# Designs tried in a protein design chat: VHH binders against o14958. Part 40

Target 1, 349 residues: o14958
Amino acid sequence: LNFPTYDGKDRVVSLSEKNFKQVLKKYDLLCLYYHEPVSSDKVTQKQFQLKEIVLELVAQVLEHKAIGFVMVDAKKEAKLAKKLGFDEEGSLYILKGDRTIEFDGEFAADVLVEFLLDLIEDPVEIISSKLEVQAFERIEDYIKLIGFFKSEDSEYYKAFEEAAEHFQPYIKFFATFDKGVAKKLSLKMNEVDFYEPFMDEPIAIPNKPYTEEELVEFVKEHQRPTLRRLRPEEMFETWEDDLNGIHIVAFAEKSDPDGYEFLEILKQVARDNTDNPDLSILWIDPDDFPLLVAYWEKTFKIDLFRPQIGVVNVTDADSVWMEIPDDDDLPTAEELEDWIEDVLSGKIN
Key: E = the ipSAE of ESMFold2; O = the ipSAE of OpenDDE; V2 = 0.75 times the mean of E and O plus 0.25 times the DockQ between their complexes.

## First folded at step 21 (VHH; framework vhh_7aqx_2)

Design G1 (at its last look DockQ between E and O 0.86; V2 from the best seeds 0.64)
Fold by ESMFold2, look of step 21:
Structure G1 (fold): chain B 349 residues (1-349), chain A 124 residues (1-124)
Amino acid sequence: as target 1 above (349 residues)
Amino acid sequence: QVQLQESGGGLVQAGGSLRLSCTTSGFKLDRYAFSWFRQAPGEEREFVGAISWSGSTTDYADSVKGRFTISRDNAKNTFYLQMNSLKTEDTAVYYCAKSRYRYFDYTPYEYDYWGQGTQVTVSS
């Protein structure tokens, strides 16, 4: 997206006891920033000012979309925050219909704009042609589900749609009512397939047909695939999903030839080891996080202009990285598997 | 079909404790705020306490602060009112109520569904 210069108009409304009911009723989708008290310290005032400008810019970019932008001061409006159910300062909440969605990603204008645009969409995308099947199959770096149902009036489709709302916009849900599409995908009536990122074969969710609760539980149990991409819009939630207090982290710049090749090797390792419940590799494309590159290079003592794989402790950010020499070929899938086995056995931590 | 049903009322001695339950069905608990109200003979319904959509924030009438606690059990679709250090002034019919909104407020007109009530009688 091409961002305009902020035009200086106030579009973000400060909520108070007097105005909150009117504002909450005015918008179908509302972005609410529950912010820390404004400190007298100059550094914290500047940080708040930058976040306020981000929200104003997002509001400007999306002014044609009937999205409301509001903020609540955690101290000045403590009674209001209590009524609204907010207790985590610095959080951004999205109110869509009767759902409240916590945004758990990078507080940046481009990230927020894309996140809000995703939330405007229906939670389930309908596939009705074989060309749309091809588009579905090209999506490889997301968790995605697809189901075959009789019609949009099916109780089983409605359960699927309700499950999709639970995970929107992070997990992609698709459905078809077309027998031709179902045949192409080998889907039986009321069957739902679950696709892990980068896998050729889906998992057929057992015990069809399903309730909403059964679908939600299955998806929750499978949110840590063998290889997943770190995304700015859920960066903090993903980082907190650990295995024994560690993450296996791989940096691979997809647009760089060596990064692309390393990512292909990671995909091969993931495909060959998808049945290992102890293995989950977090792939980070440095291009997705331009403001964090310098920080990561200093913190981890690595060069992000080259492929890297390591183990990061989630508590203190201690890390150990595999040796990938400058003038050698990238590691083979077998070399990566050997290193990963050392990590999982505790030789590396 | 939205339903709310109170239980756990009865006779209790002053200084005693009682726990009320409000079982619910027909809606998602994490979408709406909930409140307990009470009505003594000859009085209007009076706010007792509320719990927000998130379950993480609560508020109470001054007359019950420190003695009453609201909680929620999502697995059982149930809200609770734990009443300690009961006084004869707490004698009333207790109602649970669903807000039409994610937020709570202190007046009965903000609530669109109500239980039938459960009698609490605190004897001297």
Scores: ipSAE 0.643, ipTM 0.897, lowest interface PAE 1.0, mean pLDDT 88
Fold by OpenDDE, look of step 21:
Structure G1 (fold): chain B 349 residues (1-349), chain A 124 residues (1-124)
Amino acid sequence: as target 1 above (349 residues)
Amino acid sequence: QVQLQESGGGLVQAGGSLRLSCTTSGFKLDRYAFSWFRQAPGEEREFVGAISWSGSTTDYADSVKGRFTISRDNAKNTFYLQMNSLKTEDTAVYYCAKSRYRYFDYTPYEYDYWGQGTQVTVSS
């Protein structure tokens, strides 16, 4: 994604009592930055300007899309903020139809553009061809669901679609109305299969057909994978989803042969331990976070040119990392599993 | 079909408390803002209080601020008006209303569905 230079055109609009009704009606998708009052302090002003510029760039890139971009001053528009239900200053909200989505990712133009592009898509992707099935099967690092329904008019599909809206764009929902596709995926009528990241076999959600509530509840109960990839668009949300105040973190560059191999080992470990609800490994590909690599190396005192696995305390960022010899040999699945067990038992802390 | 139904009204002495409920159906509660309005005999319908789509924010008329509290239970598709320290001037028919939008408004114009109302009478 090539970001253009800011062209100097202001596209981000200040939302007020005077214009908010019109703006909200005009855009089906609205990006709203709820910000603190801008003080006369130069530093605060600069910080605000930096956020604004990011939004302006995003707006510029997505100008051809029907997306609105607005800002709300928490002080100047306190009444409006209350009306709109915003209470957390500094937050970015996406209003999509009647839904409000809080963005808990990296506040970067590229991340936001990608996030918004994903969000403007339909919450359910319809699979109707073999090629699309292959594409579906290649998705391994997302939670994904797929259902087979009679038609778009099916009440069960509608329920499925509504459920999908709860998790868009973080969880991927797929559906098919094609018998051939369903057969290939071993789906029965009104069946929905749940795929955990990096797992080979899906789980058929029990007690078909499903209501929206049943689907949502099931996904919520299963939304913490044994192995999950950290993504910029949800990095803060993911990080807040710690277990007992810690994260098991694995750094591996997928594009690197050693990283790739390490990831495959991690996948194996995860597959062997999917029954453990207390285990969730956070995989971080440094390539996804080029600006944070130096920070992580400094903070954790590790070399991210090589695969790493460690336990990180979410409160103070204290960490312990597995000693991996500088030899060409990566840890075996057994070695990793033993180490993880030691972490979970409190032996390693 | 969208439906709103108030309950919990009645006769109460000044200084007493009542809790009104508005049970909803036909829509997702977390998609819209909701408000309570009241209308006394011979008076115009007036704003009492509102709750945002998320339930995170509320606002109240000055006349009831500090005495009334609005809350919601999404699992029950119900939102509430807790009325404390009731005064005789609080006597009115109370209506719950669904906003057309995710935001609430202080005027009734932005609300598309209303309950039938529940009578609240505060005696001296």
Scores: ipSAE 0.482, ipTM 0.814, lowest interface PAE 1.0, mean pLDDT 93
ESMFold2 (binder alone), look of step 21: mean pLDDT 84; pTM 0.865

Design G2 (at its last look DockQ between E and O 0.94; V2 from the best seeds 0.65)
Fold by OpenDDE, look of step 21:
Structure G2 (fold): chain B 349 residues (1-349), chain A 124 residues (1-124)
Amino acid sequence: as target 1 above (349 residues)
Amino acid sequence: QVQLQESGGGLVQAGGSLRLSCTTSGFKIDRYAFSWFRQAPGEEREFVGAISWSGSTTEYADSVKGRFTISRDNAKNTFYLQMNSLKTEDTAVYYCAKSRYRYFDYTPSEYDYWGQGTQVTVSS
């Protein structure tokens, strides 16, 4: 995504006691940066300006959308901050209707634009055609749910929609009211199927029909996939979701033949071990993080032109990587599985 | 339908404690701010305290600061007002109120739903 040059127009508004009511009523979607006081220190000022510029660029790109952009100074507007329920300085919040979503991803203009565009959409996508079914089926790297309901007025659909709001935009919710679509997807009335990333078969959520709470609880219990893709829009949240202080990390470029092949092997391993709750592989496509590639190579002392798999300590970034000789073929699923087992057993640390 | 119902009021001696409850239904408690108000005879309804939509922040009137505490139980959709060191001046009908918005405010007009109120009487 090529961003335009900043046109010099200020679009980000400082929120205060004087204007916050009007601003909050004006926008159905509001991007709010809750920031610490800006000191007279030049470095701090520059850092703040960098954040502001990112927001200005995003605002410029999304000018045609009904999205507001505001900043709240934690010190100057301490009273307002309390009223609004914000207590974590440096955080970016998206207010969508009566919902508040904390953004915990890369604070970059392109990431934010995409994130916000996703949020503008309805939390549930309705599938009503074969083409849309195909599109649904092609989504493999997201947790996705699909339900078949009688109509939009169905109480069960409403519950489903409410549940979807808890996870937007990180988990994708789909619904159909079409019998043909339902048949194609082997859905019964009021059934909701849960798809784990990269798994071929869905899980039918037990005990239909469902309440909102039941759906939310189920998703929360299953929201850590055996294999998941790291995404810029949630990278910090994902990274914080470690198991026992470590991440099993796999680098693979999907656009690269070797990366693609490696990913397919990883998928196989994941499928074979999907019943292990202690296993969660974090797949990172370097193409998604062009600015971090050099940093990772330096930090982990690995070559990201090649597929890599390793275990990383989340506290100190210490890591051990599987040796993959240059002259050899990619590891087999069995070899990877053995290596992972060694990691999980503590043999490799 | 949105419903708010207060409970826990009664007669208490000065220096005593009461815990008020406000049971709610019909709205997502984590979407809106929640406040307690009180009204003494012949007086205007006044702000007592509030809790933010996230529950992370609370605010109290100066007259009750340090003595009253607001909390909530998400699982029960219930808000609480713990009142300690009660004074005769705390005698009033106490109301719980749902904010129209994610923010709380000191003015009653910013709240769209109210409970019926519960009487708190503090004797000397």
Scores: ipSAE 0.546, ipTM 0.839, lowest interface PAE 0.9, mean pLDDT 94
Fold by ESMFold2, look of step 21:
Structure G2 (fold): chain B 349 residues (1-349), chain A 124 residues (1-124)
Amino acid sequence: as target 1 above (349 residues)
Amino acid sequence: QVQLQESGGGLVQAGGSLRLSCTTSGFKIDRYAFSWFRQAPGEEREFVGAISWSGSTTEYADSVKGRFTISRDNAKNTFYLQMNSLKTEDTAVYYCAKSRYRYFDYTPSEYDYWGQGTQVTVSS
């Protein structure tokens, strides 16, 4: 929210064949913008300048962290881009150790700062106390996993940690080595529980103990929860993950009393319908996307001052929105379920 | 432990085709670039071609451009060299090599693990 003013100091380095090895070795975590050629077109030049300023601001905010910020020009450094394996111009790549992560989120300073801070953390968080169990339980809006292992040296913990690296930072992985914590969470040795967002009960992943591949496959098969929050750091990837060319989209501002109440109704609908594999409601908190509110209101012809739910066609952004009277009444869970049934059956499209 | 093993070499008539495989184990194949090198008797290992960590970019020596194709199958921990329109000059021991890094380079010193090699002999 409250970012400092950019101080004007250059912190983002232009990579070339001459300097890239030194720069890549210097940092354990590096944010790399693989940008389109700088053209003579004024619109493209201004768009590039704005993105460069965003990167400089992020570098300023994170200057106390050991994070490098670099750019690669797709034309000037075509040979370098080829060596680095980059082929999608305009993309951000995050290099963490030997991992390369493509960033498919909003190119905004606050989004990038939060994303990079999450990536600095270890892929698995260790829970060792009752207070940490309480903190774990309060996380409701993420997919999260938790496992009980003998020690950090366990081959099963190592497999779990490797699976966690695959999904960092989007999916939260936790582990305990403490028998008291495991008992409180009803975890058996080498068992991993999977938590869908907003559900009270986890799923014990079948067929323990697990390989990394088994864990990764299970998580991939369960990445479409009944109610999921749209996040700026993955918004383009989430938007591409549609069902039959549509998204069921719900706007609810959590900080607003009506938005909070509507979100609680959405959670009830999700809990009552978790057995429907074709239902996945995409919750958008407008506070997460302040620069897109006006665009959405104009594009969808809706007022985000109030809660909204609709169906959006992902190819052309055509949409149909449930009528919610401007007076005091939010839909009941039953009214939402009836509307959703009409959407899924094709009566509303 | 890290291991690379080539297979698919042999004797082929000029103008023919051959496909080499490099099976890998003990590391995450999708994090590193890979290259094929070759060595004729009495010569240094020379770069043949490379494929990036993502598989989206490739590079080839001038002598093999248009005739050789590198690919990878991460599910099988394997990468391949498809050699078409073979010439007697292609006769060599072929090695697959893992880069230390996500990027590839043309010099053998940038590669930390190598296969045992497989002989390719192209007869006139």
Scores: ipSAE 0.563, ipTM 0.870, lowest interface PAE 1.7, mean pLDDT 88
ESMFold2 (binder alone), look of step 21: mean pLDDT 86; pTM 0.873

Design G3 (at its last look DockQ between E and O 0.86; V2 from the best seeds 0.59)
Fold by OpenDDE, look of step 21:
Structure G3 (fold): chain B 349 residues (1-349), chain A 124 residues (1-124)
Amino acid sequence: as target 1 above (349 residues)
Amino acid sequence: QVQLQESGGGLVQAGGSLRLSCTTSGFKLDRYAIGWFRQAPGEEREFVGAISWSGSTTDYADSVKGRFTISRDNAKNTFYLQMNSLKTEDTAVYYCAKSRYRYFDYTPSEYDYWGQGTQVTVSS
């Protein structure tokens, strides 16, 4: 994705008591930056400008889309902020229809553009062809759900669609009305299958047909995979979802042969231990985070040209990494499992 | 169908406390602001307080600020008005209402669905 140069046009609008009603009615999708008061301090001003420029660039790139971009000053518009339900300064909110989505990812133009483009799509993707089934099956690094319904007018599909809105765009929802597709995917009428990342076999959600609440509850209970990929659009949210104050982190470049092999080993380990609720491995592909690679290498004192696995303390970023000799083969699944067990038992910390 | 139903009203002595409940159906609580209003005999319906779609923010009329608290339980589709240090002036029919929008406002016209109301009487 190549971004154009900022053209200097202001597209981000300050939201106030005077215009907020009109603005909220005008856009089906509104990107709202709730920001701290801008002081006369040069550093604070610069920081604000940096955020603003990112939003301006995103607005420029997505100008052809019906997306609004606004900012709310927490101090100047304190009353408005209360009305709108915003309490955390520095947060980015996406208003989509009657939904509000907090963005908790990397505040970068490319990430935001991609995030917003995903969000403007329907929360449920309909599968109606073999090609689309293949595409669905190739998705391995997302939580995904697929349901078979009678039609788009089915109350159960509508419930499914409503449930999907709770998790868009982080969890992918698919549906089919086609009997052939359903057969291919071994779906019964009103059945919804849940796919954990990197798992080959889905879980049929019990007690069909489902209400919206039942689906939402099920997904919430299963939204921490044994192995999950860190994504820029939700990186902070994911990082906050630690277990007992730690993350087991695995660095691997999928595009690299060694990274790919290591990832395959990780997948195997995850599959073998998917029944352990205390295990969640965070896979980070350095290619997804080119600007953070140097920082991670420095902070963790590791070489990210090679696959790495370690335990990181979320409070102080202290970490211990598995010893992988340069001249040796990648660790076996058994070796990784042993190491993970040592981490989980507290032997390694 | 959108429905709101108030409960918990009654007679209470000045200085006492009362907790009102509003049970809702037909809409998502996490998508709309909710407001409490009250109407005394011969008076116009007035804003008491409101809670945001997220439940993160609340606002109250000056007359009840510091004494009344609004909360919500999305799992139960219910929100509450905790009234402490009640005064005789607080005597009114209390209504819960759904905001038309994700934001709350202080005027009744900005709310599209209302409960039937519950009587609160504060005696001296």
Scores: ipSAE 0.351, ipTM 0.717, lowest interface PAE 1.6, mean pLDDT 93
Fold by ESMFold2, look of step 21:
Structure G3 (fold): chain B 349 residues (1-349), chain A 124 residues (1-124)
Amino acid sequence: as target 1 above (349 residues)
Amino acid sequence: QVQLQESGGGLVQAGGSLRLSCTTSGFKLDRYAIGWFRQAPGEEREFVGAISWSGSTTDYADSVKGRFTISRDNAKNTFYLQMNSLKTEDTAVYYCAKSRYRYFDYTPSEYDYWGQGTQVTVSS
């Protein structure tokens, strides 16, 4: 993003019991930082100041959007926090309409701007042309759903839209009302297809037509794909999602030839093993997380100059990494599958 | 149609306990706050307690703090008011109400839907 220099104007409002109703009524979308009490100690104050600066920059960048930026001190405004429903200090909440969303990603200006811009958009993207079908099909690294409905007034479209609100902006929901688009996608009236990342074929959600609750339940039960890309905007939620406290983690820089080739091998392994509910590989592109590369190299004792795959224990950061000789010598899909089987069986600690 | 329906009221001796239920429909429990209010004959509706959209934060009127607790069961679309150590001044019709907002407040005008009420009578 093209970020301007912070101009020094205060745009983030400190909420109190005196002003919160007028501030909340003014904005349809509100970014709220529920922060720990500001301390006199140097580390805590510096961390707060950095986060405050991030919020002020985001507010400056988005000043022409109808988005409010606010903060609530957990100690000074403890009674207000109770009224607002906040009980996890240090959290960032997004208030959109009647929905409260906990932001679970990196507290960085570019991440927050993109996240908030995604939330301004309608929860369902309408596809009306062949060009838009092509754009939809090119999205391979997200969970996405697409449905065919009679019109925006359909009770089944409204149920779909309500389900989309539940997962916005993390899961992409699409719809069409155009018979030509539906024919191209082989969608029947009121049918919804579910796309797992990197898979060849979607899943037609059974028992059409659906209620909102049926769609939400289906998506919740299918949110742990065999291969998932780690994203800055959902970084901590994805990291906390684990199988028995163990993550299989793969580093592959998509823009690098060896990283690209390794990622293609990972996709094939995922396709061949999608029926194994115990397998979920977390793909990390180091280019998405420039500030974390040094941390990962130090913590895991690996060199991210080259592709890596390992197993990480979320709670203590212990890890074991597959030995991959020189850049020219990437493992085959079979070698990866054997290694993964050893990990899942416990032969590799 | 948003609906709230209270139940569990009745006659109880001072020092006793009752649990009121508020069964809800027509709105999502995790998007709105719920308040409990009470009204004695000839009196205005009085705030008793509330629970926020998250279900994890509550507040109570000073007159009931420490004696009353509110909880939520999302699976049953139901809110509860557990009333312990009841006093004769707790005698009233008890109402549950849906806030207009994700947050709760102490003023009845901030609530847009109300149950019909359930009578609680505390005898000496």
Scores: ipSAE 0.636, ipTM 0.890, lowest interface PAE 1.0, mean pLDDT 88
ESMFold2 (binder alone), look of step 21: mean pLDDT 87; pTM 0.885

Design G4 (at its last look DockQ between E and O 0.90; V2 from the best seeds 0.50)
Fold by OpenDDE, look of step 21:
Structure G4 (fold): chain B 349 residues (1-349), chain A 124 residues (1-124)
Amino acid sequence: as target 1 above (349 residues)
Amino acid sequence: QVQLQESGGGLVQAGGSLRLSCTTSGFKMDRYAFSWFRQAPGEEREFVGAISWSGSTTDYADSVKGRFTISRDNAKNTFYLQMNSLKTEDTAVYYCAKSRYRYFDYTPSEYDYWGQGTQVTVSS
């Protein structure tokens, strides 16, 4: 995504007790940056300006969209902050209707634009054609759910839609009212299928029809995939979701033949080990994080031009990586499984 | 239908404690802020305290600050007012209220649904 040059127009508004009611009513979608007081310190000022500029640029790019952009000073507007329920300075919140979504991803203009564009969409995508089914089936790296309902007016669909709002845009919800589509996807009436990333077969959620609460609970219980892709828009949230203080991290460029092959091996390993709740592999495509590649290479002392798999300590970033000789083929699924087992058993740490 | 119902009121001696509950129905609690108000005989309804949509922040009237605590349990569709070190001047009908918005406010007009109220009497 190419961004235009900043045109110098201020689009980000300071939110205060005087204007917050009006602003909140004006926008169905509001991007709110809750920030610390800006001190007289030059470094702090520059840091703030950098954040502001990012938001201004996003606002400029999305000017044609009905999105508001505001900032709240934690000190100057302490009372307002309390009213709004914000307590974590430096956080970005998206207010969508009566929902509040915390953004816990890379604070970059391109990431924010994409995130917001996804969020503007309806929480449930309706599938009504073969082409759309194909598109649905091509999504492999997201948790996705699909349900078959009688109509848009169905109470069960409404429950499904409500559930979807809890996870938008990180988990994708799909629905169909079309019998043909349902048949193609082997869906029964009021059935909802849950797809774990990179898995071939969905799980039919038990005990249909479902309430909102049942759906939400199910998704929460299954929201840590055996293999998941790190995404810029949720990278910090994902990273905080460690198991026992560690992450098993796999670097692979999908666009690279070796990376692609390695990823396919990882998928196989994941599929063979989906029953292990203690296993969650974090796949990172370096292409998604061009600005972090050098940092990771330096920090982990690895070459990201090659596929890598390792265990990383989330506290101190200490890491151990599987040795993959340059002159050798990629590790087999069995070799990877053995290595992972060693990691999980504590032999490798 | 949106409903709020208070419980837990009663007679208590000065220095004692009470815990009020407000049970909600007909909407998703996690999207709204909630408040407690009280009204003594012959007085206007006054703000007691509020809790944000996330539950992360609370605010209280100066008269009850340090003595009263508000909490919420979304899973139970209930929020609470813990009242400690009660004084005779705390005698009032206590009302729970749902904010119209995701934020709370100190004025009653900003709330769209109210409970029927529960009597709290503090004796000397």
Scores: ipSAE 0.176, ipTM 0.624, lowest interface PAE 2.0, mean pLDDT 93
Fold by ESMFold2, look of step 21:
Structure G4 (fold): chain B 349 residues (1-349), chain A 124 residues (1-124)
Amino acid sequence: as target 1 above (349 residues)
Amino acid sequence: QVQLQESGGGLVQAGGSLRLSCTTSGFKMDRYAFSWFRQAPGEEREFVGAISWSGSTTDYADSVKGRFTISRDNAKNTFYLQMNSLKTEDTAVYYCAKSRYRYFDYTPSEYDYWGQGTQVTVSS
């Protein structure tokens, strides 16, 4: 995205007991920052000012969309915050219809713009042609679902759409009403296929047709893929989702030849080990996080111009990295599997 | 079809405790705030306490603060009012109410669905 300079116009509304009901009713999508009190401390004032500028810039970029941008001061409007159910200062909430979604990603203008644009879309994308099927099939680095239904009026499609709302925008839900599309994807009426990232074949969700609750439960049970990509819009939530107190982290720059090759090796390892519930590798493309590269290199004492894989302890950020002696000498899938086995057994910690 | 049903009312001696339940159906409970109101004979409904959509925040009328506790169990589609240290002036019909919104407020007009009420009688 190409961001303009902030033009200085005030678009973010401060909520109070006096105005909040009207503002909340005005917008179907509302970005709400529940912020800590603005103190006399110069550091805290600067941090708040930077976040306010981010919100004003996002509001400027999205000004032609029907999205409201608001703030609630935790001290000045404590009674309002109580009514609204907010208790965690510094949190950003998205109010979409009657849903409240907590944003737990990087507080940056480009991340927020893309997150909000994803949220204003319908929760389910309709596929109607063979070209759209090909585009769907090219998506390999997301969890995605696709179902075949009679029409938008189908009770089973409506259940699917309501399930999609639970996971928007992080998990991609698709549907078709076209028999030709369904045939190409080998979908039966009211059947839903679940695609784990980077796997050869989808899983047909058992026991069709489904209720909303059955679909939500299935997706929740399968949200820990064997290989998953870290995304800026969910980075803090993903990082808190540890397995046995650790993350297995792999850095691979997809646009770099060595990074691309290493990612292909990771995909093979994931395919061969998808039945291991204790394994979830977190792939990080450094290009997605340009402001964090220097921080990671310093913290982990690694060089991100080359592929890396390691174990990070969630509690103290202590880490151990596999020795890859030379850029031209990437580990084989077997070497990587052996290292992973040592990690999971506790031999490496 | 949206439904709210209170239970757990009855006769109790002053100083005693009761736990009221409000079972809900026909809507997603985790999207709305809820409140308890009460009504003594010949009086208007008065606010007792409220709980937000998240369950993270509550508020209470001054007359019950420190004695009553509201909680919610979204998995069971149920709200609760734990009433401790009951007084004779707590005698009333108690109603659970669903807010129109994710937020709560203190006026009955903010609530679109109500239970039929459960009698609480506190005797000396």
Scores: ipSAE 0.557, ipTM 0.871, lowest interface PAE 1.7, mean pLDDT 88
ESMFold2 (binder alone), look of step 21: mean pLDDT 87; pTM 0.880

